# VH-VL binders against b7kms5, part 300

Target 1, 80 residues: b7kms5
Amino acid sequence: DTFETVRNTIRIESEVDESLRQLCHEERITKETWLEAAYLYLCEKPEELAQVIQLAQERLSQRKAIADYKRAKTMQERFL
Key: E = the ipSAE of ESMFold2; O = the ipSAE of OpenDDE; V2 = 0.75 times the mean of E and O plus 0.25 times the DockQ between their complexes.

## First folded at step 19 (VH-VL)

Design u_5 (framework fv_pozelimab; at its last look DockQ between E and O 0.68; V2 from the best seeds 0.58)
Fold by OpenDDE, look of step 19:
Formats: C-alpha cells, structure tokens, sequence
Structure u_5 (fold): chain C 80 residues (1-80), chain A 121 residues (1-121), chain B 107 residues (1-107)
C-alpha cells in the first residue's frame, strides 16, 4: 500500500520531546510514525482519547498562561 | 487575515468627548496588545496608548489626563475616548495591533484604514 | 520622551536609485526600532521591526540597519511604488515616539 504525507510544523515541549526522541531511537521508529500510531490506537479507545484530549487542553491552557506572562513582562520592561 | 476597522462620529464639538471603536476580525483581542495612533492633517504620527485584554493600559503622557482606552472581548473590540477636545485633536485616528514573535515585539503589523475626526463648532 | 530625528525630511530620487534614510534617537534604544511606509490617504505599513528584521511580504530591496542611536533604512533600487513617506518608531521606552517622517519624491 502507498500513502501521501503532509508537511507539519510541530513545537513540542523540550523535556517531552527529548523523552519521546529517546523512546523512538530505542525502538527504531520516528516521532512521526509514533504520532500516527498513537492517534490510530486512541481512535479505537474513546475513553482513553477523552483523557488525552483533556490533558492536551490543560497543556494548551498552561502554554497560553506562560505566553501572556512573557508578553506582559516584555511590555513592563519598557517602563524601565 | 487580520482586519481592523475604526468607527465613530467624524465631527465633534469643542469641549466634548471624542469616541471611537475598533472592530477586530481574523484575530482575538485576547492574544495581543491593541493601540491607537493619530495623525493631524499633513503632519506626523502620534502614539496615543495601548490596551491589553486584561484591562492593563498605558497612555502617552501628552494625552493621559484625557484619554481612556477600553476593551470588550465579547465583541472583539476596543475603544478610545478623548475628553475635552479642541481643534488640536483634529486628526486621522488609527487603530493597530501590537504583536509578538515569541518575546519580541512587532509593533503595528496591522492597521485600520483610519477615520478622520474633525473638531469644530 | 525619546526624540527621533529623521534625515532628510524630504528627498528626490529616480527609479533604480539607491535611497538611504537615517533615524537618530536622543538616547540609546538598543534595536527597538521600526520602519513604516505611508502613502497618501492610506494607513502606514510596517516594513522593518527590531531595527533589521524584514516584515513578511516586504520586498528584499528594503533593509534596516543600526543599533543604539543611529539607524538607517535603505532601498537598494527604488521602484515606482516606493514613492511615499517613511517613518521610524522607537518602542524601547514609553511613550513610543515616531520620527517626523521622510518624503521620498519623484525627481
């Protein structure tokens, strides 16, 4: 079987990326095929998928909070 | 595509309050800082102030006593009020976005088309 | 407030010319300097931010250089659509302030 691929730009938290990289290296797979496999697995596991989505939402909220803080700090520095 | 558009009366009487609204589309007002800038006819640009979605704001000291900027996240808008206007406040008023690339500021990458406000009796 | 002084106030040039505009700050502003282009009846357009970073979609003939107090905007080969007024902006310290502008006219 053949398939087409799509280009993606993905930013991953450094500690998570390092851990995932190490796992992929040990198992001789790629982050891309890991992501594909994980998603396909979760598609057949609705309860587990819901848990992953909730975790992803929490992580997104944290990223937004950090971004807001950094922006505020940048603007605050202009008073100095 | 981010778009900004100013709206409000084009004519204000002396001593009254100038009131403008900027409607933002293609972006949430919760993700950036938002600013007002004005330009008297045939003259240069003057920065008025900014607003953040949290309500944090700062004004040019030249206008601080008279200027108020507010944000309405539910309407994706922010507004400018300038009290006690005189002929010197006649200008094209622009709203603009202050964006960030990481922690790096990118001032005024998107502008409204501008709206002329004339102060006259 | 930090004063921004542009030079010249106006200049005449021909298509194909190399044009250089200077902006001087009354005190050090690091690299917190932006350049904007404005055509008659239109809003200003961002060209350069952080003194030398080219805004997306801006032609490569535009270049910003400098740090501290002295900054330059260079148009390597002037095109017909480049005749306009250019402004510098310091955003190092509040209040943010613009230069008085440089009008680039057709010779």
Amino acid sequence: as target 1 above (80 residues)
Amino acid sequence: QVQLQESGPGLVKPSETLSLTCTVSGDSVSSSYWTWIRQPPGKGLEWIGYIYHSGSSYYNPSLKSRATISVDTSKNQFSLKLSSVTAADTAVYYCARVDFYGSELVPFDYWGQGTLVTVSS
Amino acid sequence: AIQMTQSPSSLSASVGDRVTITCRASQGIRNDLGWYQQKPGKAPKLLIYAASSLQKGVPSRFAGRGSGTDFTLTISSLQPEDFATYYCLQYFKYPWTFGQGTKVEIK
Scores: ipSAE 0.604, ipTM 0.884, lowest interface PAE 0.6, mean pLDDT 95
Fold by ESMFold2, look of step 19:
Structure u_5 (fold): chain C 80 residues (1-80), chain A 121 residues (1-121), chain B 107 residues (1-107)
Amino acid sequence: as target 1 above (80 residues)
Amino acid sequence: QVQLQESGPGLVKPSETLSLTCTVSGDSVSSSYWTWIRQPPGKGLEWIGYIYHSGSSYYNPSLKSRATISVDTSKNQFSLKLSSVTAADTAVYYCARVDFYGSELVPFDYWGQGTLVTVSS
Amino acid sequence: AIQMTQSPSSLSASVGDRVTITCRASQGIRNDLGWYQQKPGKAPKLLIYAASSLQKGVPSRFAGRGSGTDFTLTISSLQPEDFATYYCLQYFKYPWTFGQGTKVEIK
C-alpha cells in the first residue's frame, strides 16, 4: 500500500502472452505480480538468472532477425 | 533529432575519384538504409543507390558501376565513392535515410543539407 | 527505368489559391509514390509517402491522391511558405526515379 508503481507498456509474443494470461488466471494472480515475483526470485539465484538472461538475449536477437528479414524482403521485391 | 551532414572536397579533377562522407547523429547507421542523391545545378534529382550495414545494396545503372557506398559503424558514417568523374558529375550531393515506419517503407525522410562537388581542371 | 512526368512544369499562383500538381508514371507503380518540396539552396523535404500518407509535421493543406499511374498533389490554400519546387518520386522498382519538378511561383 506504500509501494509506488510505474505504468509501462510491453510487447509479448502472442503465444507466450496467451500462456501467461492463462497461468495468471489459474493461479489467481496478476501479470504484474508474476513479473515482479519472477525477477525477485531470480535475483537470489545467479545461475538461474544467467540462463534467463541468455534466453532473453536469444529471443531479442530472433525478433530483430525477423524484423530485418521482413524489411529486406520489402527492399528485395523492388528489383526488376 | 536525426541529422545528416555531408563532408568532402568541393573540387575534383576529371578522371579522379569523388569521395564524400555523411555523418549521422540522433540515429544509428546500423538501424536504417542509407542513400546518396545528386542534383546538377538548376536540374532535377537523381538517386545513386543505397546500402544496408549487412552489405545489401543497389546502385543506379546510370552511374555505370562507378559508384560504391560503404558504412562505417564505428564512426556512425556512410560514404560515397564515384570513380572516373567527368564534368557531367558536377552536382549537389545529398545523403539521405530510407526507413520503415513499422512495416511501411518511407523513402528519404531525412536529408543532409547538400554539398556542391565541381568537376573541373 | 520508370519515367515520372510532372505537369505543369511551372505555375504562378496567389496566396489562398488551390493548386494541383500531377505526376504520371510510365507504368503502374501501385501507391509507391512520394512527394517532396524543395526551396532554393535547400535539400528536398518529404511531404507525402505511399501516395496519400502525410508525413509528420506537414500541414494538412497538403493532400496526395492516386494509384497506379496517375497521381496528384493538392495544396488546398496556398501559403507564402509553399512557393517552392515540388518533385514526385516512384519507389516501386529500382532505380527509384523523380519527376522533373514543378515550380510554384508567386503571381
Scores: ipSAE 0.491, ipTM 0.858, lowest interface PAE 1.5, mean pLDDT 92
ESMFold2 (binder alone), look of step 19: mean pLDDT 93; pTM 0.950

Design u_6 (framework fv_pozelimab; at its last look DockQ between E and O 0.80; V2 from the best seeds 0.52)
Fold by ESMFold2, look of step 19:
Structure u_6 (fold): chain C 80 residues (1-80), chain A 121 residues (1-121), chain B 107 residues (1-107)
Amino acid sequence: as target 1 above (80 residues)
Amino acid sequence: QVQLQESGPGLVKPSETLSLTCTVSGDSVSSSYWTWIRQPPGKGLEWIGYIYYSGSSYYNPSLKSRATISVDTSKNQFSLKLSSVTAADTAVYYCARVDFYGGELVPFDYWGQGTLVTVSS
Amino acid sequence: AIQMTQSPSSLSASVGDRVTITCRASQGIRNDLGWYQQKPGKAPKLLIYAASSLQKGVPSRFAGRGSGTDFTLTISSLQPEDFATYYCLQYFKYPWTFGQGTKVEIK
C-alpha cells in the first residue's frame, strides 16, 4: 500500500482556479485530491466522462486560438 | 526533448533552387514559430525568415524575394526553398525555433546541427 | 536594418578570468537582445534572452545586462569550455540581426 505521487505543473484559467480554490478550502480538501477524485468518479460513468471530454476539447481549442492571437500580436509589433 | 534536424542536398548548381527540410521531434510544428538561419564559411549569421503553421511568414529583404519557407503539419516538418542560387549562397544552413516562455518571446532557443550547402558547378 | 556592433572583435583570456563583451545597437531595441555561443563546427547555443534572462541549463557564470542600445555579456570565471565565438542578436524589429561576433580564445 503505497501512494507514489508524481509532481506536475498545470496551468488553469484564473477564474476557474479561484473558484476551485474556494471549493477546496470550504470542503477542506486539496486541488490534488479533488482532481484525483473527479477523475476516478468519471471513470465509472461513461456518459458523464464523454461530456467532460467534450468540454475539455472545446476549452483546448479556445486556449489555442487565444495563444495564436497573442503570439501573432507579439510578432506583428516588430515590423517597422 | 526538442530536436531539429536539417536534411537536403549538400551540392546545388548555380541558378537552381536550394531545398532543405527540417524535421522536428519532441515538439509540434504547429506550436511555435520556425526559422532558417545561414552562416557562410568563416562568416557571421544571417536570419532568413520565419513561418507560423497557419501561413504567417516573414523573409529577410537581403534575399530579394528568393526565399520561401513552408510547413507540413502532417510530417511535423518545415522547409526552405531558395531560388536562383549563386556561389554567394554557399553556407551552413540551420533551422531553429522561436518560442514563448510565459508570453516572453525567446529567439532561436533550439537549433539543428546545421548542413553545409555548396553552390558550385 | 538595425546594426549590431560587438566589441572587442576578439580577445585572449586565461581560465578564471572575468570576461566582458559589449554589444551596441544602432537604435534602441528595448531589452530584445539575445546572446549566443558558437563553438567551431557546432550550431550556436542560446545563453541569454531578453537581455538578462538566463536560458535553462546555462551556467550562472554567464550574465547579461543592459537595455536600449548598450548591452554586455559577462563570464565571471572563464572555464576551458567557454572558448568560443559569441554573438548578440536584436529581435526588436525585422529583419532580426546578429552582431559580427566576438572570438574568445584561451591563452
Scores: ipSAE 0.488, ipTM 0.841, lowest interface PAE 1.7, mean pLDDT 92
Fold by OpenDDE, look of step 19:
Structure u_6 (fold): chain C 80 residues (1-80), chain A 121 residues (1-121), chain B 107 residues (1-107)
Amino acid sequence: as target 1 above (80 residues)
Amino acid sequence: QVQLQESGPGLVKPSETLSLTCTVSGDSVSSSYWTWIRQPPGKGLEWIGYIYYSGSSYYNPSLKSRATISVDTSKNQFSLKLSSVTAADTAVYYCARVDFYGGELVPFDYWGQGTLVTVSS
Amino acid sequence: AIQMTQSPSSLSASVGDRVTITCRASQGIRNDLGWYQQKPGKAPKLLIYAASSLQKGVPSRFAGRGSGTDFTLTISSLQPEDFATYYCLQYFKYPWTFGQGTKVEIK
């Protein structure tokens, strides 16, 4: 079977990325195929999917908070 | 796909308050800093100040006593008020975005088209 | 406030010419320098940020260099659409300040 791929940029938290990279290396897979497989697996498990979505929402909120802090700090530094 | 558009009266009398609004589309005002810049006819650019969605703002000392910038997150807008205007405040007024990439500041990557405000009796 | 001085104030050039504009800061501003292009009746357009980073969509013939107090904007081969006024901006310290501008005219 053949399929088309879509190019995109995914930014992953450094510690998670390193751990995932190591796993993929040991299992001779890629982060891309891992993501695809994980998503497809979760699509068949609605309860687990809901848990992952909640976790993802929490992580997004944390990213936003960190981004706000960094922006504020950058702007504040220009008073010095 | 971010768009900014200034709106407000094009004519203001001396000693009155200039009032402009910038409407932002394609981006939330909560994700960036937002600034006002003005340009007198045939002259250079002057930075007025910025606002963040939290209400934090800073003004050019040259205008601090007269300038007020506010933000309305519900309307995705931010505004400029300049009190006690004189002929020297006649200028094209621009709103613009201050963005961040990877912690790096990117000033004024998007601008409004500008709106001329003339101070005259 | 940090003063930004551009040179020259104006210049005449032909299509295909290499054009260089200089901006000097009254004190060190690291790499917190932006370049903007403005055409008559239009808002300024960001060309370069962080002294040397090319804004997306801007032709590669535009290049920014420098750090500290001396900065340059170079147009390697001037095109008809490049005739405009150019401004530098320091955003290292408040208040943020622009250079007085450089008008690039047709020779």
Scores: ipSAE 0.373, ipTM 0.806, lowest interface PAE 0.9, mean pLDDT 93
ESMFold2 (binder alone), look of step 19: mean pLDDT 92; pTM 0.945

Design u_7 (framework fv_pozelimab; at its last look DockQ between E and O 0.45; V2 from the best seeds 0.37)
Fold by OpenDDE, look of step 19:
Structure u_7 (fold): chain C 80 residues (1-80), chain A 121 residues (1-121), chain B 107 residues (1-107)
Amino acid sequence: as target 1 above (80 residues)
Amino acid sequence: QVQLQESGPGLVKPSETLSLTCTVSGDSVSSSYWTWIRQPPGKGLEWIGYIYYSGSSYYNPSLKSRATISVDTSKNQFSLKLSSVTAADTAVYYCARVDFYGAELVPFDYWGQGTLVTVSS
Amino acid sequence: AIQMTQSPSSLSASVGDRVTITCRASQGIRNDLGWYQQKPGKAPKLLIYAASSLQKGVPSRFAGRGSGTDFTLTISSLQPEDFATYYCLQYFKYPWTFGQGTKVEIK
């Protein structure tokens, strides 16, 4: 089988990224194939998918709050 | 598919106030910083200033006494006013977006097409 | 204000040539440097941000390098659509300032 890939920039929280990196290394897989597999698995499990989506929404909300603060700080630092 | 478009008079008399508006589509003005840049005919680029949706703004010191940038979140627009214009203010005026990846700036990833403003009596 | 000096101001090159443009800052600006391409009658287009990050959709023949005060934009193999004026931008400190531009012309 052949497939077409799409280039994406994925930014992952550092502690989660490190843990995921270690797992992928031990299992000899990549972050990309892990994400693909995880998504496909969850597509067959609607309840689990809903839980993951809820968790993702909460994490996104936290990221936005942190990002707003960091952006403000970044812009302020350019006055110094 | 963010799009920016400048609008306003292309001719302004000396000592009057230049007024331009940038209409943003495909993105909310509350999600980024928004800037004005100008380019005199045949010359380089000059950064004018920026505005955030909260109203926070900063201007190039060369224009600070004359420039005012404002934002209208209800219309998804931001504007530039430049008072006491002279022939030296003749330029193509661009609006542009300043985006962020986390705390990393991505300056001017989207631009308007630009609008020529000529100062002449 | 931080002064940005580009070199050369203009250059002539042929399709397939390797082209290098330099931008020097009057003081250290870390990696807060952007490169833009502008064609006549058009708005500038972002090519590189953070000194070396390629903007999405920009061909890989464009590359940015440098940190501190010295920066370079390289076009590995010049294409017909690359003839334009290029500008660097520092956004490390206000006011943000552009280089004077480098015009890449057909030889």
Scores: ipSAE 0.149, ipTM 0.773, lowest interface PAE 1.5, mean pLDDT 92
Fold by ESMFold2, look of step 19:
Structure u_7 (fold): chain C 80 residues (1-80), chain A 121 residues (1-121), chain B 107 residues (1-107)
Amino acid sequence: as target 1 above (80 residues)
Amino acid sequence: QVQLQESGPGLVKPSETLSLTCTVSGDSVSSSYWTWIRQPPGKGLEWIGYIYYSGSSYYNPSLKSRATISVDTSKNQFSLKLSSVTAADTAVYYCARVDFYGAELVPFDYWGQGTLVTVSS
Amino acid sequence: AIQMTQSPSSLSASVGDRVTITCRASQGIRNDLGWYQQKPGKAPKLLIYAASSLQKGVPSRFAGRGSGTDFTLTISSLQPEDFATYYCLQYFKYPWTFGQGTKVEIK
């Protein structure tokens, strides 16, 4: 056996995680096997992969903006 | 690992402007809040103020508007200018980071080594 | 500005002693209180943030307590490397202010 795995920590929006968890349960698969399959499937579909990347970039930007807003609010509340 | 390093002249003449630069490695200067803190020899610590690269700042009123902190994102540096210095401004100057562990504000989790600036003729 | 008063200003202690340093704020600061250790010729080092949260890499013999106006830093069993000056910091309202320091010396 040459199949090696790496354990990583990821953070997923709670509603997305619940939906993915439900899908994986219904299909009797795991989140990690779903992620691997989705990536391998898209490897042969460059235009669809590009669309997924675009969505990921949009979500990353939104998550950064929310974090920046919360941090700015925390610093702002320390004025009189 | 985040590292901060102060640089600048160790001797400044009275009435002139003290200028210091902090070089940041292991973090982007645009990703955190940055600050200067000073300590007169044998004395306690005084917070000078902070800056965020694109937004808010604050300066300690004890410095009577003489302090300016600025950011150079292209060099990954931030700087302090303190105008009209007197002997009372002689101190070790530290740069430091203000960051967040998740939502938790963490003040001054990383510091530079400090640089002594003496104000003398 | 919020004044931070540390007690005592200095103390002498032996290795193995339990040491408690007090910090009092001139008004309520919730738990926006940090503790720093400074050795001669060195930058301060963050020990505790949010009054009681231990910074990564700081030994568990350091513990912070308190909220509001009264805070303590306790070193449960003093080690040779713990002889230093300790500062509290309030970061509730600007300007952020340090206490005057507590020097812990070898007896």
Scores: ipSAE 0.539, ipTM 0.868, lowest interface PAE 1.3, mean pLDDT 92
ESMFold2 (binder alone), look of step 19: mean pLDDT 93; pTM 0.950

Design u_8 (framework fv_pozelimab; at its last fold request DockQ between E and O 0.66; V2 from the best seeds 0.60)
Fold by OpenDDE, look of step 19:
Structure u_8 (fold): chain C 80 residues (1-80), chain A 121 residues (1-121), chain B 107 residues (1-107)
Amino acid sequence: as target 1 above (80 residues)
Amino acid sequence: QVQLQESGPGLVKPSETLSLTCTVSGDSVSSSYWTWIRQPPGKGLEWIGYIYYSGSSYYNPSLKSRATISVDTSKNQFSLKLSSVTAADTAVYYCARVDFYGTELVPFDYWGQGTLVTVSS
Amino acid sequence: AIQMTQSPSSLSASVGDRVTITCRASQGIRNDLGWYQQKPGKAPKLLIYAASSLQKGVPSRFAGRGSGTDFTLTISSLQPEDFATYYCLQYFKYPWTFGQGTKVEIK
């Protein structure tokens, strides 16, 4: 079988990345093939996929909140 | 492809209130800080103030008593009101974006084309 | 307010020349300094932020240097499209303030 790949830059939360890296090392797989496999698995499980999407949305909201806070702090420092 | 466009009257009478609106496209106003800058004819640039989508704003002390900046997230717009205008307020008014790369400030990476406001009786 | 003083106020140069513009702050502003280019009848355009970071799409002939109070914008080889007025901006402390501008004219 032949396939084409697409280059992506993915930023993962450090604790999650460390845990995932350890798992991939133990199972002799890569984070890339893990993500591909996980997605394909979930595509056949609509209820589980919906749960993962909900969790992903919550994590995105948290990232945005943290980013907004850091930006606000940067702007506030210029009052001093 | 972020775009900003100023709109409003080009002529205002002395003592009245200057009112401008900046319409943003290609980006949500909820993701950045938004600012107004003006330039009298043949002169330099003056920073007026900024607004965040949350409503947090700050103004140049030189204009604080007269300037009000507001944001309308539903229209993806933000506005400037300057009260009690005089001839000294005649200028090209620009709206611009204040962006961030991470936590690093990138002031005014996108500008509107500017709109001339003349204060005259 | 922090005062920004540019020098010179104007200069004449030819295509291919190396041009240097200086901006001095009345007090330390770390690296919170931006450079902008403005052509007649147009809005300013961001060239440099954080004193030395080149904005996306800006030619590499533009370079910003400095920290603290003294900053420079250098155009290594002036091109026809570079004749314009240049402004520095400090955004270290409010209110944010611009230099008075430097007009680069054709000799």
Scores: ipSAE 0.641, ipTM 0.911, lowest interface PAE 0.6, mean pLDDT 95
Fold by ESMFold2, look of step 19:
Structure u_8 (fold): chain C 80 residues (1-80), chain A 121 residues (1-121), chain B 107 residues (1-107)
Amino acid sequence: as target 1 above (80 residues)
Amino acid sequence: QVQLQESGPGLVKPSETLSLTCTVSGDSVSSSYWTWIRQPPGKGLEWIGYIYYSGSSYYNPSLKSRATISVDTSKNQFSLKLSSVTAADTAVYYCARVDFYGTELVPFDYWGQGTLVTVSS
Amino acid sequence: AIQMTQSPSSLSASVGDRVTITCRASQGIRNDLGWYQQKPGKAPKLLIYAASSLQKGVPSRFAGRGSGTDFTLTISSLQPEDFATYYCLQYFKYPWTFGQGTKVEIK
């Protein structure tokens, strides 16, 4: 057909995923088409794209910090 | 893939400080826990301790506070210093990684090849 | 410190044999038990973590079982490359401690 696609797997925090699933259901679209549309739309809007990138970087940092905290707690539990 | 390589002098005089460095490739020294383990010739394994790059550490009491592990993030290395050595400290010294597979703690999943340190006058 | 006692200290076996090594902890360690293989002149290699989880790249003939204080490593069909010394490790509480080792020799 006219679209060539690539299969991907992503992990999304459950609260965000639920909200996105609800939106896609209500609008009768898929997560895939939402993602494609959001990216293509933002490509024409440099300042909005920069804001999204900033938020993505902050969320990535938060996820790492939570993982590091849980690992540190596991190591601390090995003391008497 | 992760590789660990020990380096340092193979002969140390009694009462001096044993100093070893582990060079890490295929991983960042800031992303895992790092450890030293030793094995006297023909004998079993003894865990020395660990360090996390931001300062969390533990040292085996059997070493009577003579061991210090440190991290150099700029060189992607970590090191062992063992002070006041005696013949009893003669051993093969290994560096190793302590990692997590998801939430599961996995001890010593990668090891260096080991380096023999002999304490002799 | 938690003492880990392996049994036997050594054993002789033939290719194809089923080999079982035991490790006993001086107190309960849940499933915080690892198994390592060491060949002469080489560093130990992780075989099993969490008492029964097989490390990537380790042949499925290796199996770990147990929890609490009693643990076993079984090699279901011994191969020529399996002649080595095997160590258990508890990592439940500091200091982490190894068993004294079990040497598996060719008959």
Scores: ipSAE 0.529, ipTM 0.868, lowest interface PAE 1.4, mean pLDDT 92
ESMFold2 (binder alone), look of step 19: mean pLDDT 93; pTM 0.950
ESMFold2, fold request of step 20: ipSAE 0.508, 0.504, 0.524; ipTM 0.858, 0.859, 0.864
ESMFold2 (binder alone), fold request of step 20: mean pLDDT 93, 93, 93; pTM 0.953, 0.952, 0.952
OpenDDE, fold request of step 20: ipSAE 0.628, 0.630, 0.629; ipTM 0.908, 0.908, 0.907

Design u_9 (framework fv_pozelimab; at its last fold request DockQ between E and O 0.76; V2 from the best seeds 0.64)
Fold by OpenDDE, fold request of step 20:
Structure u_9 (fold): chain C 80 residues (1-80), chain A 121 residues (1-121), chain B 107 residues (1-107)
Amino acid sequence: as target 1 above (80 residues)
Amino acid sequence: QVQLQESGPGLVKPSETLSLTCTVSGDSVSSSYWTWIRQPPGKGLEWIGYIYYSGSSYYNPSLKSRATISVDTSKNQFSLKLSSVTAADTAVYYCARVDFYGDELVPFDYWGQGTLVTVSS
Amino acid sequence: AIQMTQSPSSLSASVGDRVTITCRASQGIRNDLGWYQQKPGKAPKLLIYAASSLQKGVPSRFAGRGSGTDFTLTISSLQPEDFATYYCLQYFKYPWTFGQGTKVEIK
C-alpha cells in the first residue's frame, strides 16, 4: 500500500522543540509521526481534545502578545 | 488576498470635517498597523499617520492638530477624520497596511484604490 | 523631518534600457527605505522594502541597493509596463517621508 503526504512548515517554541526531539529520539519516532499519532488519539478523546485546544489557544495568545510587543517596540524606536 | 477599500464623501466644504473609512478584508485589523496617506492632484505622497488596534496612534506633525485616526475591530475597519479642511486638503486619500515580515517592518504592502476628496464651497 | 531627494525628477528611456533612480536622505536612515511604483489613476505599489528586499510578486529586474544616506533603484531591462512614477520612502524616523518622485517616460 502507498500513502500521500503533504509537506508543512511548522515553527515550534525552542524549549518545546528540544523536549519533543529528545522524546522522538528516545522512542525512535519522528515529530511528523508523533503529530499524526497524537491527533488521531485525540480524535477519539473529546475531553482531552478540548483540553489540548484550550492549551493551544493560550499558547497562540502568548505568541500574539510577544509579537505585539516587538512591533510596538519597533514603532516606538522611530521616535528617537 | 488582503483588500482595503476607502469610502466616504468625495466633496467637503471648507472648515468642515473630512471623514473617511477604510474597510479591510482578508486580514484582521488586530494584526497590523493601519495608515492613511494622501496625494494632492499631480503632486507627491504625504503620510498622515497610523493606528494600531490597541489604540496607539501617531500623526504627521503637519496634520496632528487636525487629524484623528480610529479603529473599529468589530467592523474590521479604521477611519480618518480631518477637521477644518481647506482647499489644500484636496487629494486622493489612500488607506494602507503597515505590516511586519518576521521582525522586519514593511510599510504599505497593501493599499486601497484611493478616494478623491475635493474641498470646495 | 528627514528630507528625501530623488534624482532625476524625470527621465526618458526605451524598452530594454537599464534605468537607475537615486534617493538621498538628509541624514542616515540605515536600511529603512522603501520603493514604490505608481501608475496614473492607481495606488502606489510596493516594490522594495528594507532598502534591498524584493517584495513578493515583483519582477527580479527590479533591485534596490544602498544604506545610510544614498539609495538606488535599478531596473535592469525596462519593460513597457514599467513606465510609471517611482517614489522612495524613509521610515527610519517620524514623520515618514517620501521622495518627490521620479517619472520614467518613454523616449
Scores: ipSAE 0.643, ipTM 0.922, lowest interface PAE 0.5, mean pLDDT 95
Fold by ESMFold2, fold request of step 20:
Structure u_9 (fold): chain C 80 residues (1-80), chain A 121 residues (1-121), chain B 107 residues (1-107)
Amino acid sequence: as target 1 above (80 residues)
Amino acid sequence: QVQLQESGPGLVKPSETLSLTCTVSGDSVSSSYWTWIRQPPGKGLEWIGYIYYSGSSYYNPSLKSRATISVDTSKNQFSLKLSSVTAADTAVYYCARVDFYGDELVPFDYWGQGTLVTVSS
Amino acid sequence: AIQMTQSPSSLSASVGDRVTITCRASQGIRNDLGWYQQKPGKAPKLLIYAASSLQKGVPSRFAGRGSGTDFTLTISSLQPEDFATYYCLQYFKYPWTFGQGTKVEIK
């Protein structure tokens, strides 16, 4: 049984990434195995998965709003 | 793959309104800034203005307030209307994207193929 | 409005030549300068943004330099497909304005 893997690039908030890196280092695991384990664990817990999805949706909305604000500011600064 | 395609009539009578539509594929019209640029035959390029789907816009004063750009999110399109046209408005009209690579502003990274609009009686 | 002046207006060159095109702004524009290539009957194509950042898919023989008011586009070894008209664009302040163009022709 050979596990196929897919290489992806993801963007994580710096503070969260630092914390996750520290956890993985302390537990002697990798970020990808942590992500896989977290997802597999939650798949068997519908209510907890729903809570994680809600938080993910909130963070996605916040990221989009921050990006839109920065980009609007960049476009606005070009008026005389 | 992002593609832009202009459409609209190629002949417009003086004093009437020039109307063009740009159809966007491979990207959402809600995710970027959208623009029109024109080029009179054998001449240079003139930026007309931009629109963001939420209503932020700018129009080049050279067009004397005759230009309006609008967005139709349901059709994934944006459009240009230019009122009271004269022969001086004869040009190839391009639609284009204004994008951001991360936080870096990147002007006109994708263009439509262009459409010639002739203003003639 | 900020005026962009390109020089030369046209030039003749041979395949393999090093070509430099200059763009000057009427006031400081930081590095908010783009370079575009246009072949006859085609839309312009973005080559360089932020004065020196190479757009994806653009050959490394194209290089942009400059900041403030004086900018250059250099083609280190001219190829047959590089014969075109080149435009600079300032996008520091509205209205964004193009230079008048530099036509690069076969010598």
Scores: ipSAE 0.560, ipTM 0.880, lowest interface PAE 1.1, mean pLDDT 92
ESMFold2, look of step 19: ipSAE 0.551; ipTM 0.877
ESMFold2 (binder alone), look of step 19: mean pLDDT 93; pTM 0.951
OpenDDE, look of step 19: ipSAE 0.619; ipTM 0.895
ESMFold2, fold request of step 20: ipSAE 0.534, 0.533; ipTM 0.875, 0.868
ESMFold2 (binder alone), fold request of step 20: mean pLDDT 93, 93, 93; pTM 0.951, 0.951, 0.953
OpenDDE, fold request of step 20: ipSAE 0.642, 0.643; ipTM 0.920, 0.921

